# Ledger of designs, part 2: VHH binders against Salicylate/benzoate carboxyl methyltransferase (BSMT1)

Target 1, 379 residues: Salicylate/benzoate carboxyl methyltransferase (BSMT1), of Arabidopsis thaliana (Mouse-ear cress) (q6xmi3)
Amino acid sequence: MDPRFINTIPSLRYDDDKCDDEYAFVKALCMSGGDGANSYSANSRLQKKVLSMAKPVLVRNTEEMMMNLDFPTYIKVAELGCSSGQNSFLAIFEIINTINVLCQHVNKNSPEIDCCLNDLPENDFNTTFKFVPFFNKELMITNKSSCFVYGAPGSFYSRLFSRNSLHLIHSSYALHWLSKVPEKLENNKGNLYITSSSPQSAYKAYLNQFQKDFTMFLRLRSEEIVSNGRMVLTFIGRNTLNDPLYRDCCHFWTLLSNSLRDLVFEGLVSESKLDAFNMPFYDPNVQELKEVIQKEGSFEINELESHGFDLGHYYEEDDFEAGRNEANGIRAVSEPMLIAHFGEEIIDTLFDKYAYHVTQHANCRNKTTVSLVVSLTKK

## First folded at step 11 (VHH; from k2 with T104N)

Design m4
Fold by OpenDDE, last read:
Structure m4 (fold): chain B 379 residues (1-379), chain A 125 residues (1-125)
Amino acid sequence: as target 1 above (379 residues)
Amino acid sequence: QVQLQESGGGLVQPGGSLRLSCAASGFTFDDYAMSWVRQAPGKGLEVVSAISGSGGSTYYADSVKGRFTISRDNAKNTLYLQMNSLKPEDTAVYYCAKGPEYRNRWYQLGEFDYRGPGTQVTVSS
């Protein structure tokens, strides 16, 4: 630790001789695997909260789907962007439960259910599949039911399923990840995402990439989902309509940018690498989301809800704990990409800085980040 | 146009305290590292303390470590320097200085593109 710095976190100096590996970066577009302290599986409390929030929409759409399809004897469900761990099964569990309860109420036999868990090939599917026996046991206990679980490795921006084979798709906090970093992100120096100081061109680049990706997603899913099939999708979004560049001071990417800047200040991170790093992410507002769906035209919007967003507060945590929680959450989703670009040596220090910044902004009241839950029906 | 204006200087007894403030305008304040530099009579300009744009990292000269605290309020576009346990050798004109770039390193703190007119700090019995 440099004695000239006060309130600094000990860290290893960045090796300026490290070369950027674009290929490695692309391959790192996944969540932290395993079951370690920094893994997604260990730091996915937010997913539970999000599912709880989206559950009513999920239940309604599941019921309506079953009715509209006249209670088929077979249902295929897909979880897109399932990541790793037990949380991959949360939505599936609710779907199956909903189906079983409904079938009982109308005195019909429950369908056989195929459950397909999708993520990038680099995702830690092994950790997820280890939970299948436990998941089935819980299903048997609660509903005397079972399902067949499959893996579907691949980008959800590609074809994953046969034509007209899917009935219900669920995806939570996955589709705000872009297929790649937008092109032509010039002059966004010092920021890894959109800020108020970003040029308009940066916003346009991100929006364009989002539109392209989400349109592709809809097109692909439209081929795979049967008529009257459903999708329930949850995005990280924003509530701002007038200023597309505006993000609140507590925006998680802003805080991460600030943290990186601190490391640059301390001489631990290369300026050039910071300037070259942009997050393959976009947080749409409701209008942007609607426009893409409507323009693509294959789906009808049933419901679109906006909900509050909090990464760090799950209970009555103090500000410090909340900061650490948020840091861990953001780390779990971003660490592979950051390591690929900046190296492993700075990561601990980086997220200590992040936690610090979260704590410093604990009084931020006007948050721009929201969760957007949208339900769609295949035309 | 970039503007920096220091305040809070004055005459204090040894062991006393002062809090300097610097009001900034004309640029995105949180994008830039800020520093306090001082010039004592007959001496050159020296960096006293610096702070990153976000405020998450700070630098202190050895001569002021443990006595001075740099901070910033980005919402108010204001830089602060809390000076405790002041010594006669701290007597100088103190300047608020803007870093030329957001990505300045601590060892580049002597580089600034703008500084304020300064405020006199005199420590004397």
Scores: ipSAE 0.783, ipTM 0.928, lowest interface PAE 0.5, mean pLDDT 89
Fold by OpenDDE, fold request of step 13:
Structure m4 (fold): chain B 379 residues (1-379), chain A 125 residues (1-125)
Amino acid sequence: as target 1 above (379 residues)
Amino acid sequence: QVQLQESGGGLVQPGGSLRLSCAASGFTFDDYAMSWVRQAPGKGLEVVSAISGSGGSTYYADSVKGRFTISRDNAKNTLYLQMNSLKPEDTAVYYCAKGPEYRNRWYQLGEFDYRGPGTQVTVSS
């Protein structure tokens, strides 16, 4: 056994430092599976809208990638944080369409395309893969082409792909989830996330965790993506630059916190349970995002755009319906963690409260939440 | 410094209505539950009603249930108590009281941190 091959690529094992038993619910982080009323697949309208907003950036970067790579005969694309359902394929469809149109325009053969769908192992991949035949059919009709679809279960804060094997990465509304709840949040009791009443230490803790996680992400992807490969990433972010603690009154975690506090008021949820629950989430602003990317140094920023964020208000819905829609959307992304920590019994009541609060703030126009779309080129 | 100031009390006939207001200052109003408490002559303090910080949950004593409505305007840092169908038994000094930020059923135990100077409500023919 030739000792030369032991180049043990030090698995940069994110030292799974023992997620202190205190935040065991983080392990339950996943989107609601299935196709039921509360499923992610049924409540992912926002994701469609976000993709529409990001589409121009995605198209440009796809075209530029193809040109810079001199129209390779093989392309591997990864969707990171694909969640569950048909929306997992939306970006991939646009990418393939863009490639085919471009190739036709320049009289080149279209490449073979591998598509890898990544999410946590706990994700409902089965629901997603059930759509593959339909996806391929649509692709054939539209582009007269096929795509090979694979699953890549695992955290995107770990290695997922072989070195220099990926050409294009897309991720939408996934990277704002942290690998764990930040440490040293003991002074942020009663808050699920950052609020104006939070101590500065809470903000710093969240920022530090974000910086660590996103730096790791960039480092890992830099190993997996070929030179001149691209990433198009969409974050939930914030538009505030001067006050890092400020979140508008309609911030979805603020509303959820208020809802839980209502349940505490009623004696349905214990204070101790509320105190022990913090979201593994961070909404960076543009500056924070840029700083992490620049500091890591493996990627060049091509574009960084900020777009409006709206969870519930689709033009034709009354305030009540909008409230319910928003509640359903937040439920779809948070319910597994909430159940793991608070139990299933309070969940319906909780999101009824949430919907109520949304309706009470229907006139909230100055939202701090934005969608940040960033495109990166691997150096 | 926490400050609470009640207003809107007065003399009313049985069956009449009053609306009490409480102006709050010196703390982040929307973070704290609030309550109305009253003290009748010769009696102890009684929690009449309570409301969560966000206003999404309310409590009423059995004696006032269906007649009184507690509400709040967080933008104005103001607590309200609409009192309808008033009875002579409702005669008391009414106090606005600050509750905890979040606590289980604190209103059942009368656990408030601060109260205002009070406003007199008299129900008499």
Scores: ipSAE 0.866, ipTM 0.961, lowest interface PAE 0.5, mean pLDDT 90
Fold by ESMFold2, look of step 13:
Structure m4 (fold): chain B 379 residues (1-379), chain A 125 residues (1-125)
Amino acid sequence: as target 1 above (379 residues)
Amino acid sequence: QVQLQESGGGLVQPGGSLRLSCAASGFTFDDYAMSWVRQAPGKGLEVVSAISGSGGSTYYADSVKGRFTISRDNAKNTLYLQMNSLKPEDTAVYYCAKGPEYRNRWYQLGEFDYRGPGTQVTVSS
């Protein structure tokens, strides 16, 4: 089947899954291009799919926040760990649209809105800032509103905002990245991450690092978010309860490990370099996520949803197209680390191997990976 | 305990075909590169073909390229060698060999931890 999906992207309107021709900004996002297998283009499609999945939770929590705070005339929202360019505005647009629609429905004036975009200082904020005037012009056309945009450079494992200043925080597919590779991690024999053959100590090291990082994240945000302010967070997670080492044969870090091992076999990658490379990543299950939130104590859980995970199927892709889509998505998030460690010369070949392996495992059963969407209210 | 058991050898005329199989047990099959190694009468060992643990990369000796196909079924822990257009010089004992866990390198294809007892392939008119 021909993958014509790029011309039909889900709408960011509430309960509308398609691009709306009345939304010039959304139309521009729907027509976002790339050079095919380029990591930027694949990252854009992934972010749109993830937002569409989390949209009901984001909309509901935005509405409830406005009502519970009695329609404040000023709000400050933050997008944590976002990309650069147009994608930085995906969730922000949905938040603003939800607020405007709700205010019209209940005959209230819309608030002034500060939008804070957070990423590491090395992020290309300037590309994003160049889009701000365009974004506000499109908001005026579609919503008769505008917003103020600020950059907040820094790690979300540190303080980013002044105390009691934020009303709503959104973060998607960012918090599974750890602050560092766990200390005292045993060699996993050419595996980039936990697999069924990993020692139990590897699981314990990864879990401990996640617990520290996410606890710190919650504590820091609790100082910055107002009482009854909200957070909506989306994780790459897992569904395992009884075997914390189990990952299915389709797990993306397992497939990437296999691809690198193929290149070691071919003599293109050093075995010692592969053995030294570990992902600073953790995929929590629901219980692990709940336990950190409850133990930290600053937030009440509103929703916690588990959704199926599929990096390659956006619409009607067959297995070949889906395999290439997944390869592009994993490349988008991993390529800078891979280049820094292995060099750029092997990257194209590596992701050709990856796409092949995805296709060979397209019907893998007992899939482990899920998306976890959690919404929180600051006590 | 690592076990490798070859089968599928036999007598065949020049131009014929055979399919060799190797049943593997006692180790995590997917983690290891596997190879077919042969020894012709009065000759040393020759690496015929090898395949990476995932199956994503293969190696073939020049003498067999285009005629032989290595494959593996990781769900069945089985290695295969499809041998087409057989020649008298292909006559040898063929061994299934397991590569070392920590190496997984093509230039070490003749370096292996274990091999099976072998299966005889005879190509004669």
Scores: ipSAE 0.210, ipTM 0.707, lowest interface PAE 5.2, mean pLDDT 82

Design m4
Fold by OpenDDE, last read:
Structure m4 (fold): chain B 379 residues (1-379), chain A 125 residues (1-125)
Amino acid sequence: as target 1 above (379 residues)
Amino acid sequence: QVQLQESGGGLVQPGGSLRLSCAASGFTFDDYAMSWVRQAPGKGLEVVSAISGSGGSTYYADSVKGRFTISRDNAKNTLYLQMNSLKPEDTAVYYCAKGPEYRNRWYQLGEFDYRGPGTQVTVSS
């Protein structure tokens, strides 16, 4: 076998391996694994809520996809940024259910379904895969159907699937994570994200990185998704159009910044460490999202919805519980990065302070954070 | 221009209570740590208490721990010092002082940018 034909498909891996030592923590961008009290699996109530909110869009697009593809006998679905735990299967379950119900309604056979769960290699896939037997059992009970579950480890900012192999992509609360901390973030000291006191340059840096990343994402997915295939994507976004720097006082990164500043006050965290830490995150508004999609040009926007955002308030919970819930949620998504940069010793104290700050802002009614649900059709 | 104005000082008997207030203007109040400092007759400046910008962290000198409480209302740009169980040794001019945005234990070094004109607190029988 002539070794010359290993056409190294240039892994369109963003070669910028220059993870400057300054942002080594970005490599730890994963959710907390396991099933412990601070794990993502234990603190993913928000994910259920978000899915519930996006479900109508997901159902419609699934149905339309099936019709447009003339009810294929095979469907491949991907969950991008699946994290860990049972919630990784929630969207897939709804998709399969939708397909089966539709097929029954039109007296067609249900397709065989491959389900691919994608996340970074550092993700706790083991916890997720342990759930597969239970998931399949539930599918059999509900739909008398089965699916095949696969893992797809890797960044969704790289190629994950073969050309024209995917039919439907779902991603929830994943794409607002950037591939890296934006470059040229200068003078954003004391904050780990954009605030009203941040320079305009910080906003521009974040926006540029988002545009780059999301454009790449669209390009990559356009190669992998069949014509008339669909994507349903949910972002953490913002509802502000006029002031790009403005975040409400209850913004989760603002609260985390405040918490870290408290630790600096107490001498538990150094100023230099705080100044060196920025979140690889961006919360786009509707216009910014549309512009990237339209400019890239591979997808048509079917629906774009904005919904309320709440990390901690659930039915019948008091302010204290809400604060703890939010703290746990934010911890579950950010703890690995924080530990990598600040160390493990301060983490409990940090999130106690976070919970405190949430409670202090319980009356915050004008939140800038929203959930953006967008559905796309591959041209 | 940064402005700080203290109020609430006065004469009290030992064991009495006072509440000091400091009105702040000319800067983004919630971004900065604040402190109360005092100067007794013939003595230097002493940091009594400090509070972070968000109010999530506080500091107290050993001499006032358990008796004094520092707080802030960022919506009102106001700093407070509740003083209970006052002692004659608490007699001093009390100043509101502006600290940095974020710094490690700056209050231990007495590093502040601005201070108000002060308010007299006298504890005597």
Scores: ipSAE 0.869, ipTM 0.962, lowest interface PAE 0.5, mean pLDDT 90
Fold by OpenDDE, look of step 13:
Structure m4 (fold): chain B 379 residues (1-379), chain A 125 residues (1-125)
Amino acid sequence: as target 1 above (379 residues)
Amino acid sequence: QVQLQESGGGLVQPGGSLRLSCAASGFTFDDYAMSWVRQAPGKGLEVVSAISGSGGSTYYADSVKGRFTISRDNAKNTLYLQMNSLKPEDTAVYYCAKGPEYRNRWYQLGEFDYRGPGTQVTVSS
């Protein structure tokens, strides 16, 4: 038993002494809670659409997982970055249904299923858990299988589960959020994210942080997932390969930056505050994603798909309404961070500006944003 | 090199309208707020109107509110000033001016990095 490998993954003991500011920021990485008009629960249509888009990949991988594991009597599934609301159960529902249908076809008993919903401790889990009775009712109608729902509060950049305990992990539109704002972001003034006017150093900083975070994620999950277990992950990504700084004019962070600049122009936001704010976000391209996975080496890539990113502008008859809906969606995912930094007073005005900008770009056809769906098998 | 070129000025009767244009080059146009400033004979420079880089926010001097409209086409790197209900008091050389990035209310201070050669607007009966 070679004692050297006790590499005690340093328990990210949140050293108590880390500056109140960093901790405050991490706490702000949650989506808007509750069921109000500005809540994530009420403004997650895009996420629902993305789940639908990824469903075939999820179904295939669920089936293959069951077969490869020789139809176990127990399955543990984790939803990482579940946020709050009904959408937290959509993937789980599909997974359970897939398992039940498959088991019936092969005349096997359906497994008992533990479902773990993971997000940061500050996430509004209560709103999500209120849907559990409804979820169970729906399952009973379709399936004879018992599903038990648990909360798993914590960062998915930390250990969440016991070793070799998970069979299937699903995460949608969560892993593009970084564990922190990249270090050494210099000279990205007036931008809260990467733009064509950003220095190359900003891109490198973001890429490095993404590589670090996603590598850590893969390592952590590799300890928690059984052999031949699966992950199905969906990212916001980009389709640009040649210019890493380029984002289309309708990129949601670009529009938000523009909105903030408008507020600076109006004297409602200070320049210094804007310059100090950067999103803990990265939208990888296919190559960047693949490279991290391959380099880490714990997982095999089964499928990697890129899908167009549509915020629904084209389907709404009223450009203004479309703009508002989009603004609400972005607000739901960013408001806590923005409030923490800029204060609550400017938020409504900010997202009015955002809605305006969305409407102004309604005809933008050249989008750089894509959804990346990747399925992985634990080696 | 930053270049700004105004056009659209001329002689107009009181109550008339003009549309000024400013062609910009040599910088990332949408990253900068722009303004129209004017100088009347014997008077100093006055900021007439300003617009944020994105075009989402505008400023108007009290003397032109309700009469003038500033706009921009970032795809064309062009700044516009629609002037309606012109008055003799509006007679001046009008300049397109580039603001210092996204500074807070810089237009109130009359600060700009670059200014075009100007276009003459004369309002007379």
Scores: ipSAE 0.812, ipTM 0.933, lowest interface PAE 0.5, mean pLDDT 89
Fold by ESMFold2, look of step 11:
Structure m4 (fold): chain B 379 residues (1-379), chain A 125 residues (1-125)
Amino acid sequence: as target 1 above (379 residues)
Amino acid sequence: QVQLQESGGGLVQPGGSLRLSCAASGFTFDDYAMSWVRQAPGKGLEVVSAISGSGGSTYYADSVKGRFTISRDNAKNTLYLQMNSLKPEDTAVYYCAKGPEYRNRWYQLGEFDYRGPGTQVTVSS
């Protein structure tokens, strides 16, 4: 056995508060990277749709970065939370294409581009690296260029890159995942997340953990990104400003909680297993993002947009197919954590319950999930 | 104050149908599992049917499977029991009962937190 793969390497011990809980979260994510073709397919479809929604902001910020840095001859780009396979390249392709088209239009030489793909160390980077030749072949066809691809394993709640080395950072649907389940989370048993019946103390615990995590993220990235470099970040978020317990995301964690309660009713899941399970998730609103960014102080906000976003509806789908598509989307992001906690045996039954509840409850079908897209410039 | 009020009982001939309703108030209805229990003359309580808080899971006693259907309308805070193909042995007082938020197969133990005053169902020619 190679002793270098032991979990005792010093670089993984820099975060006292994140040690044990971060490795539990890492285990759940590792199962996502190696689990069934259906989970990869559903995640790919979701990420393509999210990128299409955020594309105008990404393109604009890529162009403005190049102009404001006066067309550097070398740039380094990072995709944080890249996952594995073809999805790792969705935003990277758009960034490189934008740079090359802009350079051609203004008669400048294209820069050499380093593309750093970040995820946790247990991510299946090798599957992603096998796609690099195909990606560069397509890039040569479309742009007469290529790029250098690197893996950057680690938590984005830790340092990932050398100081002042990055020009552009992109992350999509990753930063609403918390580093750990919030501390001091009591009296929320039977609920996976915040719901209308949750005490205000549950909301405060989740908000506090998000504030800590996102503040740390910003501070760490500020050490790594060049002055006038940019970030484009996409969150699952909410529009509600006045009721901290109201959630816009079609109440999908509440429906999953109810589905698990149904399985407890049937004797398939124990009460204690349900009570011990909480999502390390937070869906911020615009004001909460602004407050963290402004308080941390390293970045100026360029854009901060809120978009209605339908996770399950595609063209020409009826209500049953829409409910099944929402279930598949939620399954893709949650299944590794659910398997790690409850075991694989109940997962199909669980998502059959979930899909049924989504299709039967019109208020979920009448609500749209919210995405927040924020673009930032390093001061 | 928890309140459960049954209605819809009455006299019906064998083979007939009745629909029982139970109006609930004084608690967050959607959070709690519910059941119908009955007591035939000279007998103890029998759990007839139960339903989870979301309505996604149900239980039926063997004596009523295929003939009775439990349902709930969480928007109206109302529990229902559709009783078809009624038999003389279905004659009983039927009670609406409030169960726990969630518990493994709790209904099999005949337990409940509260029950209503009941409604009489009599199946006779």
Scores: ipSAE 0.555, ipTM 0.879, lowest interface PAE 1.9, mean pLDDT 81

